# Designs tried in a protein design chat: VHH binders against Pyridoxal reductase, chloroplastic (PLR1). Part 27

Target 1, 350 residues: Pyridoxal reductase, chloroplastic (PLR1), of Arabidopsis thaliana (Mouse-ear cress) (q56y42)
Amino acid sequence: CSNNTSNITTFKPLKLPLFWPWQKVKMGPLSVSPMGFGTWAWGNQLLWGYQTSMDDQLQQAFELALENGINLFDTADSYGTGRLNGQSERLLGKFIKESQGLKGKQNEVVVATKFAAYPWRLTSGQFVNACRASLDRLQIDQLGIGQLHWSTASYAPLQELVLWDGLVQMYEKGLVRAVGVSNYGPQQLVKIHDYLKTRGVPLCSAQVQFSLLSMGKEQLEIKSICDELGIRLISYSPLGLGMLTGKYSSSKLPTGPRSLLFRQILPGLEPLLLALSEIAKKRGKTMPQVAINWCICKGTVPIPGIKSVRHVEDNLGALGWKLTNDEQLQLEYAAKESPKSMIQNIFQTR
Below, E stands for the ipSAE of ESMFold2; O stands for the ipSAE of OpenDDE; V2 stands for 0.75 times the mean of E and O plus 0.25 times the DockQ between their complexes.

## First folded at step 13 (VHH; framework vhh_7z1x_3)

Design y5 (from x1 with E99Q; at its last look DockQ between E and O 0.85; V2 from the best seeds 0.00; counts 0 for: pae E 2.1 > 2)
Fold by ESMFold2, look of step 13:
Structure y5 (fold): chain B 350 residues (1-350), chain A 122 residues (1-122)
Amino acid sequence: as target 1 above (350 residues)
Amino acid sequence: QVQLVETGGGLVQPGGSLRLSCTASGFTFSNYAMHWVRQAPGKGLEWLSGITGSGGTTSYADSVKGRFTISRDNAKNTLYLQMNSLQPDDTAVYFCARQTYSWGFRDWFDYWGQGTQVTVSS
């Protein structure tokens, strides 16, 4: 920012933002950027309004993230609605293959995908074949991280053991460089860690809803277990589906079904939103940047969504700086003062 | 087994009214937010309205606000949509849908009814 600017020309290129020096984060055998990007919106028509006409902008957003040092991209075999089933993986694979910036360097991207615990995945071989199907959609030979998308312990505990064996086989066959889990609560996380350890397979990541709207006792227990066992926590929905952005108010709700949740929760977030706004103003940052930075300060790797070039530009500004301890405490206190928080994922176990 | 069954569709003249019902079974109805979604011929799905499990909060798409009213009777496991001032472009199949709480999964809604046809013509 300057006190004076010259006349605006017909060409106004975006400059690379200034960041503090940052280091990649260890995740098992992998080195990942301290923030990644999620691709849930890629192929999601109802909630996120995906249309195939958006693919060029999504590709530009992917390239911008890559150019700025992001190497972690999270997807799932269940991402995409209706006829677009699997579309998120197909788009990510296409963008990796077509990237000129990655020419000869495609293996430097860490692709994390998730395999749904569908009721027809009843043998470890079927689960391994789900991994092969993901590799085919992605057009790559090996995943960075293969993740079990949720636990079946609450409704099909025998299926879960089969899926755990599937993760072991994926690792042993070299289909994945690392294994992880998503939506595992504290008890089940310890159980799968011990099970995999006995079979010589390190559990490298755990992915849960973790944010200023989702940091209760159970989420903090999960974080503590991850720290003790050498598991990297990946934070999904770090912006609470958009509630922490400052973009919406009681008079300006998002379109679509999110508006019901926003009407339930957003009015109860006043102390937290004020604290976010105050800190953002003081630091010359946006509210999303503060909320994502908080996740980084807690030692997690957040994966905000890629929906547009504009979103990636803003989210990159979460890097290169850190909230002070006082600012972190201010946000956490404001979150506790807020009478509402995010509803936890129904698939998260004990 | 979760089931959602819509009734109350039919043919109406422009300016007319209809009341749709959605009867739920196989789950604790009052624990779930419920929604109405429609699909006009050859078009994509359009979200119309949602209501919390308790009925304490509602939300509407701009296209129907003021004309449509969502409500529920938890004692009867029934969701309602009162539709007033109907116009030809309201012609569609109307679905009720149960909101999932599995953020980051494929779909926002995990169960849908089979739909009821509403046709508005003179």
Scores: ipSAE 0.549, ipTM 0.856, lowest interface PAE 2.1, mean pLDDT 88
Fold by OpenDDE, look of step 13:
Structure y5 (fold): chain B 350 residues (1-350), chain A 122 residues (1-122)
Amino acid sequence: as target 1 above (350 residues)
Amino acid sequence: QVQLVETGGGLVQPGGSLRLSCTASGFTFSNYAMHWVRQAPGKGLEWLSGITGSGGTTSYADSVKGRFTISRDNAKNTLYLQMNSLQPDDTAVYFCARQTYSWGFRDWFDYWGQGTQVTVSS
């Protein structure tokens, strides 16, 4: 009795490359993935629970993102808690350097960092030095995008002009490939655009809080201006610090200081969360994927925060498809019915 | 200039109680959520509790829930932390911190006090 052990060739399902070559989007002179990743959690101890023991996991997450065609990574010189100031840039630089085995994809990485408008940065030269310091932390020769983190127009207008000149100088010196801004309102966005234009420097990006929780009149106006002026809108906090993930409820709050914010906002988000859930179910997607996809559908480049391989895997599922107009309207309607909106950044100008 | 000054720390026996105070100045106190954070010797920072500007909403870490109570008096620009049933593991420097609304700038807090030492020992 010859036991023909039928070698059930376990058809390893051809892991279809999860991600179709994503159509890259233009951001000034740069070509970027339709979604980037934010690194705010890297080095942030209190809000995001960063520990140095997580570095290997973060590297894996970074590499996975890069392998799957993500090339935009947003950071800032101010990221990192206390002594870990600048840790996000340091980690990102390390990961880029160590990813040389990834078939040259490390050369496609677009690092977008933000320079804080610290009160002691009072000269253009000091602001250029901030850029050099970021390059040093990253251990790279040139940034993809240098961004002013916020405007000082409301409290220090003279400083703002100096910082704008600093952006021009870092561009002229070749320290950055492009320049961008963050937390600019509609009026200030036009002003800096016009200023930079007079100096022969194109504004490539505007970064604002933009999500189903932050889609007010001002955000829409900013988007309109960006479209008119050829500026790419980068949407930060596309998941509302996790509120739009479906992981949390009034009875299941996150740990840490976010819990206070969630207690304030979540009870009113039920319609939106239900709409997200329904669409996610219908599409065979997750709620985060739907929320991120909405940002993409609105013509923005979302930069969700990542701190794990799981996050990357999930967020990658937001790509390669689009919500219908009806689905978008359903989500937007549900969001408008929510009594409380997300708190806006206080640095956001008018 | 924004200032936060913690007081009320000291030595207490296990099972004892302390009330910490944080006096704020240099900003509209009622417009900001305030938090308590602690750092034990050789450990990292630990968030404990937060309260909204109006005092209408509070939140607690699991480690202190049921034992600690956060409150505020906006007329006095003062934040409080009532600590009951103190244990040796509660030994730490306790900090008052103002919540930032500048998303993506540093961490969740923009201003800190100098801290007050709490020691729980028999």
Scores: ipSAE 0.777, ipTM 0.925, lowest interface PAE 0.6, mean pLDDT 92
ESMFold2 (binder alone), look of step 13: mean pLDDT 89; pTM 0.898

Design y6 (from x1 with T100V; at its last look DockQ between E and O 0.72; V2 from the best seeds 0.70)
Fold by OpenDDE, look of step 13:
Structure y6 (fold): chain B 350 residues (1-350), chain A 122 residues (1-122)
Amino acid sequence: as target 1 above (350 residues)
Amino acid sequence: QVQLVETGGGLVQPGGSLRLSCTASGFTFSNYAMHWVRQAPGKGLEWLSGITGSGGTTSYADSVKGRFTISRDNAKNTLYLQMNSLQPDDTAVYFCAREVYSWGFRDWFDYWGQGTQVTVSS
């Protein structure tokens, strides 16, 4: 009885190179992946449950992203809880340094950091020093994009002018390759653009909350202005802090302070979540992939937060395809039918 | 200037109750969601509960659900935490914090009180 052990050749599914050569998009002088990753979760204990024991996992996630053609990483000098202030930049710098084995891809990394408009940053020199401090944490010589994290126009207009000069100075000094802004409304966006233009500094990016939960009139106006002025819109919170992932419901809330927000918004999102689910099923994609792809289809560069290899793997699936116009309209319609919209950033100006 | 001041902490026996208060000043209290967070010795910060500005919606961590009750009196600019069935593991400094939708600035909260010590011991 010859036991023909049928060598079930486990067809290792040809890991289709996940990486279709993604067409890079221009962001001022920079060439970036159509999607970046946000590092807000890195060092955030209360909202995202960061622990130092996660650092290895975060490194793996970073490396996986880099290996798959993601080169834009968004951070901020204010990320990190309490004593962990700046932890996101420190970790990102470490990971970049340690990724030297990735066939030189570390040189393609575009670090976009945001400088907080802290009340004590009252001189352009102090703001330049903030940039230097970020470079020190990152252990790099130059940033890809230096961003003003928010405008002070509404409460400290004199400070805002000083911070703008600070952006110009850091650019002139070669500390950053490009400058950007975050949380600027339509009017302030035009003002800073014009100011920077007079100083010979191009504005390369505007970062705002932009998602199926945040696509109101103001957000669309910002997008229009960006398109007109040649500014790339970076969309943060493309997944609505997780609301658009399909993981949560009225009966399944996230842990932590987000649960309060979710209790307020999630019950009204059923039409949108259903639309996302339906399209995801039809496309053989996940709800997050569809939501991120929508942001890309709108001409923005989304920067979903990552804290695991799984997140990276899932988000990478948002690339290499596009929603049809009909699918986009279906999603947008469903979003408009939702009684509650996402809360906007309190720092967003008009 | 925004200020938050916690009171009501102290020593209590296991199974006992305490009511914490947080008095707010320097801002329109009713416009902000408020939260309770604690830090036990040698441990990290732990979110406990949150309440919307109007007081219409509340949320709790699983660790305190059914035992703690968050409430607010907007006329008094005061946040409360009723703590029942206290256990030794509830020993911590308790903080009130104001929620801010700043999307990455200062970890979801912009202002904190100085905290009040709660010690649960036989």
Scores: ipSAE 0.787, ipTM 0.928, lowest interface PAE 0.6, mean pLDDT 92
Fold by ESMFold2, look of step 13:
Order: structure tokens, then sequence, then C-alpha cells
Structure y6 (fold): chain B 350 residues (1-350), chain A 122 residues (1-122)
């Protein structure tokens, strides 16, 4: 390529991205789809109703995501209840291995997993061993992103320091291509960034609850710090566990324990839900697509859950378009007018 | 230190009633939503009902609506489940569970009781 007139000016045109699945975004040394998928439901019996009879549909949903350009999948070593401990990682590994679309290029999938800060993980070596166990369950040789699932700074600060050393060792041993953190507040995020920077370890991501239901002052400060430091924010629960879908009402609650939370919060979301519905109608989109698109517009990478082929198909419709600035402001104003918001993760630090 | 202890199980005939209790200690009981979950022999866990920390909001699984009533007495640190119109398929171990929002690193419930057996049989 000899012609460089398109990119050599000091002026960079403001090009609003269309968020197509194949238009990858940078996450440290990685290139990821502008939306990923979370796998919390894989093995979660009580909250999400997982049964092993669902595995074929989950595999079909995974393949649909791949076929449409999604390469980021988020899991955790704690995903799976009771006897299904680690089931989410096992299923993801199985689907990657069995995928015909990947055929010898399985490393093009960016697997992001999280290592729980369990009280028995007290040395860097134990944390590295947790990473090796995740790799064994996933049946892959290297993670895209190894993440510390939450900070222990507020209750076990000495443990946190050795877990940070564990992340460094995972990277230096080639077990992960980059590292990330989850549920880190603004102060702790700056501290780990500085720690990893001096060791040349790429802190590529910070994963927090970020959505139209969780965009308070602290979450916005985390976003600002991520932007300043070159860290990609991964938005978990972008649909508020389903509250932003329009699927539920006071007379049509989800089954299972979420119904108690929905009874408390959903009635207080009327201004936000009306704004979502209005914009969805005007754009010919669904409310989930608008809510997920908003996360992308804020420069985050949302990871809605995979539970069915239909859910993946709908969520893919969040891509290929962008809310206008006025539409974003309308949604944010409506969220602030709503008297309820999502409960913040109890383990998020300051 | 957190402890949940269920009592009140036993043998009842079909159509009968039982009241289960769950006594909590080691935490500020009124700060937490509480739930009842059961497990029939050889089967998975089934969520039954939940109640907010204040007691102001309740929710029920379709399988028990109209038959079971959840309540709490925050002064006594005790959660209750009144079970009416019991049938043989209600036979299970019944657990109380403490809800905590901790997205993705523990289940929706962080502490469980040891359970109390309910057997519905002629």
Amino acid sequence: as target 1 above (350 residues)
Amino acid sequence: QVQLVETGGGLVQPGGSLRLSCTASGFTFSNYAMHWVRQAPGKGLEWLSGITGSGGTTSYADSVKGRFTISRDNAKNTLYLQMNSLQPDDTAVYFCAREVYSWGFRDWFDYWGQGTQVTVSS
C-alpha cells in the first residue's frame, strides 16, 4: 500500500463507529469484538435454571456468536453451582474445541476468565495454580485475559498484594496474554494499574457493573480512569439482570429468586423504561438492543449473557448502529429521574 | 460465625400444614433478604420464596403460590415458612438462605442452613 493520503493529516475525522461485530476494538494487546458474551448462566441452577439438557442449545448459541464475529467470551472459575463447580469453563472449553468454525484457530477466541479471591488463595503460587486449573477446565494453553475477580483490599490487604504478584507471574509464565480486574473501585484501580505498569504487565480491562441502572458517580469515575489510563471497561449486567428488556412487568416477573429483586426495583424504573421503549420504537430496535448499544456508545465492551440462540440473535442487533448524542442524554436523564437503580456488587471497592 | 438453623420439619399427611423456622445469628438479620429453597431426594434445588430485609416485599414460585407464606420477625432474627395443603411432592429438605448481591463470584445466596426434612406421606 503506497498511498497514504487517507491517514497522514493532523486532523482525525470524527467517525462514529457502527459497532459491527467484525470491527474489533483494542483491549490492551488484544483485539476483541465490540460486544462479548458472559457465561454466568452456564451451570447456574438456581438463578438461571441451568440443566445439562440445555447444553446443545448453549453450544448452538456459542456457534451463532462466533459466526457473527464475536470473539470475546467471559467466564470465571467460580461459575457453576454445587456439584457443577467450574462448569461454565468446562462448557466453554468444550464448545471451543468442538467448533467447526474455529478449526485449528481456537486461539482467535479471546477467553477472559476470573479467579475468585477465595480465602484459601493466600500465595502467588496458589493463584497461579488457580489459573492452571482454569486452563485445564477450558482445555486451552493460554487465556486471553486473566482477571482478579474482586479486590481483597478492604478485608485482607496482604492477600491482595500476593494476588497481584500472582497476576504478574501468570503473565510472565505465558499463561495469560493480558490481565484484568473486576469490581475494582477508582482508588484501587489506579493502584493496581501503577503496580502492573512498573512490571510491564498489560492491565487491559476493568470489569464492573455498568449500565443505565448502574452509572452513578463512582462508576463514572471508574470509566474516566479507564479512559485516561488506556484500560477497557467491560460492562457486566448491561441489562440489569433482565430489568431493561421490557420482558417483565409487575404482573409478569421472572421465575426464581430474581423475582424478589424485580418486585423491589422494577416499579421504580418507569421513566427509564419509557425512554428505552420510545427510542427502541423510533429506531426499529428492541429495548435490550438500545441498552446494550448505550454501553458501547460509552466506550465500554458489554458482555450480556448467553442462555439461548434467540437471546444471542437479539443481542447481536445491538451492533451495526449508534445512538445519537441526544438519545444517549435522553436515556441518562431518564435513568437519573428513576427513583431506583441496581444494587452495586458488595465487593466493589473504593 | 454466620449461622442459619432450620427447625419445624417433620412428617405430615397429605393436605396437612407445617410451619418452618430459620433462626439467624452472626449478622444484622434485617439487612438481608432471605429465601426458602428445597431439595427433593435425588433432585436439584428449587427456589420457593423470598422476603426483603424489612419484610415489605415477598415473592413466590408458582409451585407454592397460595399454599406457602413467607414471613420474618426481625426482633427475633427468625424467618418463617407457613406451608399449607401439603402434598407428597412437597417432600424435601427445606433450606433457608441469605441473599447477597455479589454478581458472578458466589451464588445469589452466600449462606445456607443445614436444612430440615419435610415428609408428606400417608
Scores: ipSAE 0.610, ipTM 0.874, lowest interface PAE 1.7, mean pLDDT 89
ESMFold2 (binder alone), look of step 13: mean pLDDT 87; pTM 0.879

## First folded at step 15 (VHH; framework vhh_7z1x_3)

Design z1 (from y2 with R106P; at its last look DockQ between E and O 0.74; V2 from the best seeds 0.72)
Fold by OpenDDE, look of step 15:
Formats: structure tokens, C-alpha cells, sequence
Structure z1 (fold): chain B 350 residues (1-350), chain A 122 residues (1-122)
């Protein structure tokens, strides 16, 4: 009796992608997932509690993101505490390199790094060298997006021009596929766009704090300008450093220096948090998912920070659906009822 | 130029008290939240406490809550840390740091003092 063990080919249910390839977002010459991930927590000891023992879980988080079609990873040359300066780029590079088993998805990774406008970066050449240093840390030949981390126009206008030229040079040398900026206000955004245009370099992205806690007149104006000029807006801190997650309250604060910030802002956010919670419940989603989805609905590419597989899993749930206009309005109304808004980046220009 | 200078460190017996001071210069002191951070030998940086620019809000790490008190005198451009019930585990270099609202530049703090040594020993 030859037991023909019928190899029941367990049809692994085709996991439907979280988003379809046609739902990718154009960012200059690049095609990116509707959501990216930020790596600010990678190497940040004081704010995010980074420890080297976390590297394996960060890698798992990265790989999970990549497996699910996320290809935009935001980093900066300034990320990392003290001696760990640049650690985010190092880790990201390592993870990219070690993800070769992910069937070619490695090649789709868009690394968007930000170059700090440090006071000692006074020449275009020095700024280009900063780019090279990032490439070295990342162990890649070319960046997806090279970004100026902030403008110096308000305090060092001559340096600003040099840094702009540095961006142009990076592009011309092929060190970056595209160039972007971060923390630019409406006026300065137009200026750098126009400058770059005269130099034959398209501005592909503008990164600003954009969330239900940061949706003021300036953010809306920046968004409008981006739309007009064909610049993609990247929204950083879409969760308000965790305030919009529902995890924290006046009685349950985060550890570390964020606790001071949360004590200032959390009181009075009840209407917004309630609205987020209600919509989340109705949708069968989490509050973070709703908050991130809101950013997407506003036409931005959010880059929530990740430091665990759980974060990735949760954030991925923000994709594949959209808030209705009514839900968006409900959230925005609730946000406006909050007596305090998120602290804005001090380097944000006009 | 922004400067932060810590003072008040020293040797103290277990159960003793110290008051640290941080004198700030080169910026509008009252516009910035200030923090205390310490580093024990062979350990990483540990956040201890923060205070808003106005002094109206304070926050503490669990490790120092009930024992340490952060305060500031904006007229004197000085940050304080009253440390009571000191223990050997409190032995560290203590730093004052200015909070930056520049996300990721390079961290939550942009300026640090040189630190003051606190040693708690019998």
C-alpha cells in the first residue's frame, strides 16, 4: 500500500501587497512608496534610547519594511548621539547590504539622507565631501536623495549660497540621483527652487514637520508651493514624536526628555486624540495608522520613525486605504480645538 | 557664543546633598528649555531632568524623582539641580544641556557644558 502522500501544495494565500506599484509616488526621477521610514532613532541614545543591542531588531524592522514594498528610508549625517554620529547611515547601509536575499528589492531602496548645515561647512567642496562621507558610511555609490537639512539663510546667508552650490555639485557629480531640502519655509523654498532651476537641477522634495499637530498656515502654504512646483512634500514626525499614538497621556508619559515636551502639549489634545481613536475604531485601525494615513491623504509622503518590528507592522497598516473627506475634516477640526500646537523646528525658515 | 558652565560638584557622603549650578551665556536663556544629563563611569548618558524656559514645567527621570529638583533663575541665567539623598550610584559627571527644537541636530540637545564631577562615597 504505497501511501501516496499527496503533497497538498498549501497555496500560501497570495499576500496582497499593501499598495500596488502604480500607487508609488513620484519624487523627482524616483518612484517611492507612499510612506517611507525615518531612522532618527537609529543611534540616538538620549531621545530614543538606542543601544547597539537593538541592531538586530532594527535590521528585522528594515527587512520587514522592504519585504512589504517600502523603499524610502530617510536618514541624516547628523543622526547618532556623540560618538555614534552617523550611526543611522552606517546601520542603514549595513542592512541594505545584508538584505541581498530579498530578491532584488535591495536595488529599489531609495536612501534619502540630510546633510547638516554645520558652521564649518563653508565651501561647496566641503559640502560635497559631506555627501561622500555619507556614501562611505552607507557603503553605496549613489544616494537617492541628497537633502540640505536646514537653511542658513536667517543667520548665515553666504553659507546658504555655498551649500546650494554644493547640492548642485553633488548632483552634477552623480553622487545623488536627486536633491531635496528640509525645514524650508515658503519663501526660502521658492528661492532655492529657482536657484536650482537656473543650474539645471530639479528640486525633488521638501521635508517639513507635517502632522495633525503641525498643520498651520505655513505648512499648508508649503504644500501648495510644492504642488505648484512639482516638489514632493515629505512629512516628518507624522505622529508628533509619539503624541498621536494613543500610548501616552498626562498620567503616562514617555521616558526621557520627551516627557517635558509631552507635559506641555498633551494637556488639551483630548479632542484630537478622541477623534483619532473614534476613527481608528470605526476603521478597525490604530491611531498611528489613522494619523499617518491623514498625512498621505494630504498628498505628502510621511516618514514615521521606526525602531522595532512592531512599529513597522503597525505603520504598514496605514497603507491600502484612505480616510474620507469627512474623516479628514473631523480630525482637522479636532486638531484646531487643541490649545497648543507642536513646537516648530527652530531652523524652519519663512 | 553659547556657553554653559556647570559648578557645584564635589565629594559627598551617602545621604548627603549637593546643589549644581549651570551658568548660561550667549543666548536668551529664558527661551530655551534646559536639562540635566549625567554620565557615570563606563555607562552611557542618562537624562535626569528638564525644565521649560519659563520654569513653569518640569520633568524627571524615575531614577531621581523625589530626590532631585530642577529649577532656574532666568534673571541670573542660571540652571540649578538640587540633589538630595545622594547615593553611590549617583556618582557621575553631570552636564547641563540646552534643548534644541531642531529635529536631529544632532540630537535633542545642541549645547552642553563641560560637566561637573559628583562623587558619592563613604
Amino acid sequence: as target 1 above (350 residues)
Amino acid sequence: QVQLVETGGGLVQPGGSLRLSCTASGFTFSNYAMHWVRQAPGKGLEWLSGITGSGGTTSYADSVKGRFTISRDNAKNTLYLQMNSLQPDDTAVYFCARETYSWGYPDWFDYWGQGTQVTVSS
Scores: ipSAE 0.807, ipTM 0.935, lowest interface PAE 0.6, mean pLDDT 93
Fold by ESMFold2, look of step 15:
Order: structure tokens, then sequence, then C-alpha cells
Structure z1 (fold): chain B 350 residues (1-350), chain A 122 residues (1-122)
């Protein structure tokens, strides 16, 4: 087909999400978009193929997310491989500072970062210093959420209490608006909640691998505890490192070391992948959009990763609609029928 | 204490072949997927190949598929990389690495060998 419309005034329509002030959800004292973005790929050369030549596109992706109402961005002080250690935080800070769309409203972005439980971080003061180093890399004065990246309870229980005191000090010093945890299992999550509650520190979030590939008994117990205690579950790896995208098959694997994992797990996902494909076709959506929407329907805040403008464009399409209860049930049954699921992070505790 | 030691590197002419070995100690070798990764001069790390603990599944980067073969001998705690049809741009330090799933630290691999130099030159 041919047309003679002007390129200056004619754009391909983008399906826009609902207006963000009406969609935001509570995360402790914070108001966040119902989906955030993870930045693990920013600076990760080996697993995710990061190169500094990608930075301009990453900045465009960040700005597109902001323009469409996303205000939650998750990073960590450990993100970045080799010489790029800390690169994820540096890039995020740069993009926040340079954003034209954000001008004068930089405090509306909720930055969530994580502090690694390195064996040399043995005092609460060292954790406060880690937080200050993150703030320096980010070039901001306060985090939205300061998170423990994982628990040391199973191998260094004295360090665990020091880490918890570190979170308290970060909050009391005004370095963070709230605190969270990552990779905490059900027992440890209850313990840190009680500890922080008695000290008046808001535990706003618990971040775990939660997806159609990672919703077993333990993950569901964590979700139940979060619901009961008023903690928002942040779902990481909502697409199973790409397994739920529909891009890959036994004959078309991702580049890099993920391909070995995909060979082991992806063939066992046929019932789930078929259900995702069927629902995506019926709804005029992509499989990633359906998988992310499912996480939102469960009351979690998913943080899919981004490394391109196309990823943000696709992931934004997960907003503005809701799977029906029957569609959610179909996906959950298909996940249960699938012989394989994702492996759990080795640092997740009991 | 986990230890990985690569051997078998050296100088080879274009079109030639080498076999690299990686001897493992300090852990139950057959329980872990293992990988080969290289770093060319002035370049970042490039993943080449991986193999499951049992040896039943392998995977390869497109740049080496058909030319390189990963294998393991669990009785000898040794990982291998057979490299054929070598070209000058295969010149690199080659590392073996043990897979772990810790998401962001130590990232995808928790232990690395010291590396062995492969140089392809006329």
Amino acid sequence: as target 1 above (350 residues)
Amino acid sequence: QVQLVETGGGLVQPGGSLRLSCTASGFTFSNYAMHWVRQAPGKGLEWLSGITGSGGTTSYADSVKGRFTISRDNAKNTLYLQMNSLQPDDTAVYFCARETYSWGYPDWFDYWGQGTQVTVSS
C-alpha cells in the first residue's frame, strides 16, 4: 500500500499505558510504577554482552521508560564485570542527571540498589560506607531503597546482624528512604522484618526470583509472608533470563553462557511456552508482555532487564491491561505441567 | 580449595590444531557445568563453549562452532577444548571456568583458571 502522508507529523502509534499517577503502587513509604527496570546487563560483558558503545541506546531506553511513567530502577554495587565494576550505578546516575524529561524532578525516580555481603564487610560502618559509595557512583544524595543483596545467615550469622544494623544506620542517617532485602527465604524474611520493625525502619520490599518459572512452594511462601507483613515483593528475572520470550528454541539459543542453561531447561517448558504463545496471540501481545503482566497480576512489581530501546518498548506493552483470572489459571496450570523450572539463586536462604 | 589449571597452549600456524586441558581439584568435578572463555589482546572476555557436569549437553559460540569441541573426563577431573582450523584472530588467553548461579556476584562463574596462552601466527 502507498500513502502520501507527511513524515514530519505522522508517527506509528504507540499503545500508551494508563496515566501513571493513577497506576502507582505502594512500596512502604514509596509510590512506584507497577513495573520497574533492572540494570544487571549494564556493564555485564560476559553474560549480557555489554559494550560502552551501547551507552547512548541505554540512555534512550531510560528516557523512554521515564516518559511512560516508570520511576523504579533497580541496580547493585556489584553490577559490572571486571574493570566495569560499579558501571551499572554510574550509568544510571548519569542518565538521571542528564535527563531532560526529568529536569527538576529527579527525586521522583526511585533508585533501588543492593549492597553485596562481601566477606570483608564486617561492621555496620562498612555497610554505611558501601551505601555512600553507591550514592557517589549514582551522583545522588539519597536512595529510594537500600537493599541487602543476600543474607549471610547460613554461613556467617554474626555478619548478618551487622548487615541489619547497617540498614538501620543508613536509614537513620537519611541515606535511604526505605530498606529492602534480596534473596531472603521465608524464615530469614520474618526475622529481619521483626528486627527492623522494633527499630522503626520501614522494610518496604523483598526481591526474589519470582516468575512463571520460579513459583514453587518456597517462593509462594515468601509471597504470602510479604502480603501478610505489608512488604512489596519485587520479582527479578520475570522472563527467566529470556526463556519466556519466545525468541529461543533448541535450534536458536542465546549467545553466551546462557545457552548451556537453555539447553537443559528450555525443552522442558513446552506446555508453558505454548500457553504463553496462545494467550499472547489472542490478546495481540507478545510473550514477554504476558509473562510480565502475570507478575503484576500477582501483586508483585517485576523488574525486567533492559539493554535496548526495543526491550523497553516491548516491556511497556505489559502495562495498561490485565490477564483474566482464567488466563492466569491457564498459565499457572501450564507451568505446573512443565517438567522443568528455573534454578534458584544459590544465595536464597531458608 | 577449588583449583583450575589450564595447559596445552602454545604457538601454532594458521590452520593448525591444539588441545587444551583444564585439571580440576578441590570439588566434585562431575557436579558442575564447565566452560571455556578467552580474552584476545586488548579485548573483553568472550565465552566459547560449555558442557554439563555429566557431559551429556554442550553448547558453543557461533565463532567457534564446528571448529572447537568441548569434552570432559570426569574420572580424571579434566576438561578439554579441541581447537581445529585455528586462525590469527583465535590468538588469546584461554580460561576454564566453573558455572554457578548467583546473579550479580560472582556473576555466572565463581572460579577461573589462570589461563593458557594460544598464539596463531605465520
Scores: ipSAE 0.626, ipTM 0.875, lowest interface PAE 1.7, mean pLDDT 89
ESMFold2 (binder alone), look of step 15: mean pLDDT 88; pTM 0.890

Design z2 (from y2 with S102T; at its last look DockQ between E and O 0.66; V2 from the best seeds 0.70)
Fold by ESMFold2, look of step 15:
Structure z2 (fold): chain B 350 residues (1-350), chain A 122 residues (1-122)
Amino acid sequence: as target 1 above (350 residues)
Amino acid sequence: QVQLVETGGGLVQPGGSLRLSCTASGFTFSNYAMHWVRQAPGKGLEWLSGITGSGGTTSYADSVKGRFTISRDNAKNTLYLQMNSLQPDDTAVYFCARETYTWGYRDWFDYWGQGTQVTVSS
């Protein structure tokens, strides 16, 4: 707002807000870049084609992100195919430790990880031990954000209460600076917020599928609850697993198992993909940059994946500019006009 | 308890055909997309084909397009792979796998069968 208490002349701002990496946003007690990066591909052999020969390029991509002011990196204890179980966390920890740009300031990186609600995690102590195992793989003493990866309320409600107590204990023991949840629907999000608040534990983030392909009634309700309660929404899959990139069409599908999903959804996205392409061309941007910028315009923190230096270079171009309100509405209308949208994660509760 | 059991593998001469089956139990089969994946000796996993829960949509890797056909019989809880024009390069263990819609969690498949061996040689 303007300040005119003792002055007749009203000041006028020179520019609209921009999403520069140094314009950090609040996430509970944390200050994070307006975009982060996800590490699901690190160690994922089956879907993302991870091979250890890629580690040097992944490290270079991590350093590029740091050099450009990105400080939020999201991982999970479940990331890694088979014998590579936990590999994403190990790689992130290695890159943080070896980073020359982080010499003496490793604490400026906000590491967010997720703890799977495995059926053998039946006590709060077991859940705390999962956090300790993540810290060991990451080779750090404290997480920025410890997140429950999904709710067990629909099939194991007694387990969920134990896992919530585990989050409280992680915070009380100083293992995490804040806690978060992933894949919580509107009802469960309010419930865990109230529970944690009575324990004095900050719920800083809620991570859900949120994008131009996933912005239906429930996702918008989650966003509204986050805004009201001071929880930062982290948008995962902001590019719809690649559907919003412009690289694919009904006749040019990705290799691998994503091909089946793309065949079901991509043909129904023509109005949205055309709107993305038109705005990208007009702004001198790429379609991924427009889709990610839209997530930021909604007040979320998107976490696109890191697979290569080139992908990070492109995704960084989502920063430093802002879609106009008209452009945002054009994209949202085109998404609504498209007969298909993304399938919601089956982990998401009510 | 989710279980996937492949059958129908064996020895076949080049140019021959085999039909693999995967019998599913412990879940509502028609709710899940299903896939075939193979692993040749000394190599990594190779995705071959997928089919939606209804059977209405299929997709194939370029290496098997036109030779392999995925199908399912939801009344019998069974997934099939018809393999024609087999060549020695098709020698592998063939797995069926259940797709999960859990974005950002581990991998695309949450359950696998034990695999069935297919050997193509003269």
Scores: ipSAE 0.667, ipTM 0.894, lowest interface PAE 1.4, mean pLDDT 90
Fold by OpenDDE, look of step 15:
Structure z2 (fold): chain B 350 residues (1-350), chain A 122 residues (1-122)
Amino acid sequence: as target 1 above (350 residues)
Amino acid sequence: QVQLVETGGGLVQPGGSLRLSCTASGFTFSNYAMHWVRQAPGKGLEWLSGITGSGGTTSYADSVKGRFTISRDNAKNTLYLQMNSLQPDDTAVYFCARETYTWGYRDWFDYWGQGTQVTVSS
């Protein structure tokens, strides 16, 4: 009597996607998830406590994101502490390569890297070489988005023009699918857009600090310009480096140098944190999910930093729903009541 | 050109005290938060303490809290680290670093001193 143990193939219920394909966001020629992930923590020892022993965990986090339809990953050639310079790109490249088991989803990955405007990058050719170096670290043939990390207009305007030409050359050479900028103010954003337009290169993205802690006049103006010009705004630090997570208070500070920043800003954020908490509770969501969702509701693509599977899991919960207008207003009002705003990037131009 | 120069390191016995100084030049010192970081032999960088540009706010790592005191004299463009109750585990190269608030650029700090050696030994 051969006991045919019928292998009941437990039909794993098809997990509904967190967001629908039509909810993908256009970013120039690219189609990206409504939320991306930032990889600043990858290789950053002092601020984010990176250790090489975390690489497996980071890979798991990456794969989880990819499995759930996240395809935008923001990085930079300047990420990584000291000798670990470029580590974020190296890790991202490795993870993409090793994710072949994810049914070809690795081919959908949009890598958005930022090229630092280092003082020694004085020619367009040198800037193109920076792009090639990133491609080498990533072990890919083409970037999704090549971004100028900041403008040099305020201190080295001649260099900036060369870097702009470098962006054009990257695009023309096919090293990048699209070009973007980071930390550009409203005026400078228009200038680079116009320049690139004259060169037949569309500006696809502008990346700025944008959150409930960073939604000042300048951010709103940048958003307006982006909307007018067909540029997608990428919002970095959507969680205010963790301030909007609910994990920290004046009595519970993060470790490391962020503690100094948090001591300056957390006092007085109580109204905002309460509003986040209340909405989160009503929605059955977490505070980070609400904060990220707010960025999405504002028409931006947030790129929260990830360094664990838990972070990915939590952040994924920001998708598939939207705050009401009233909830958005409530949050914005609470944010405005805060006596201190987030410190802005010093490279942010006007 | 931005420069940071640490001084005050040396050999001290356990339980002893040292005062480190970091002299800054080439920038408006009071506009920048400053930090102390150390690196012990064979170990990674460890953040110790930070102070705002005005000196109004300070923060410390748990490892040095209660023993170390960060201060600054903006008129002298100098950052200080008073280290008390030093232990052998405090043996390291100590660096001063400038915070730039350039999110996503480098490692939160843009300029570092060359460091000063502190050795705690009997």
Scores: ipSAE 0.761, ipTM 0.924, lowest interface PAE 0.6, mean pLDDT 92
ESMFold2 (binder alone), look of step 15: mean pLDDT 88; pTM 0.891

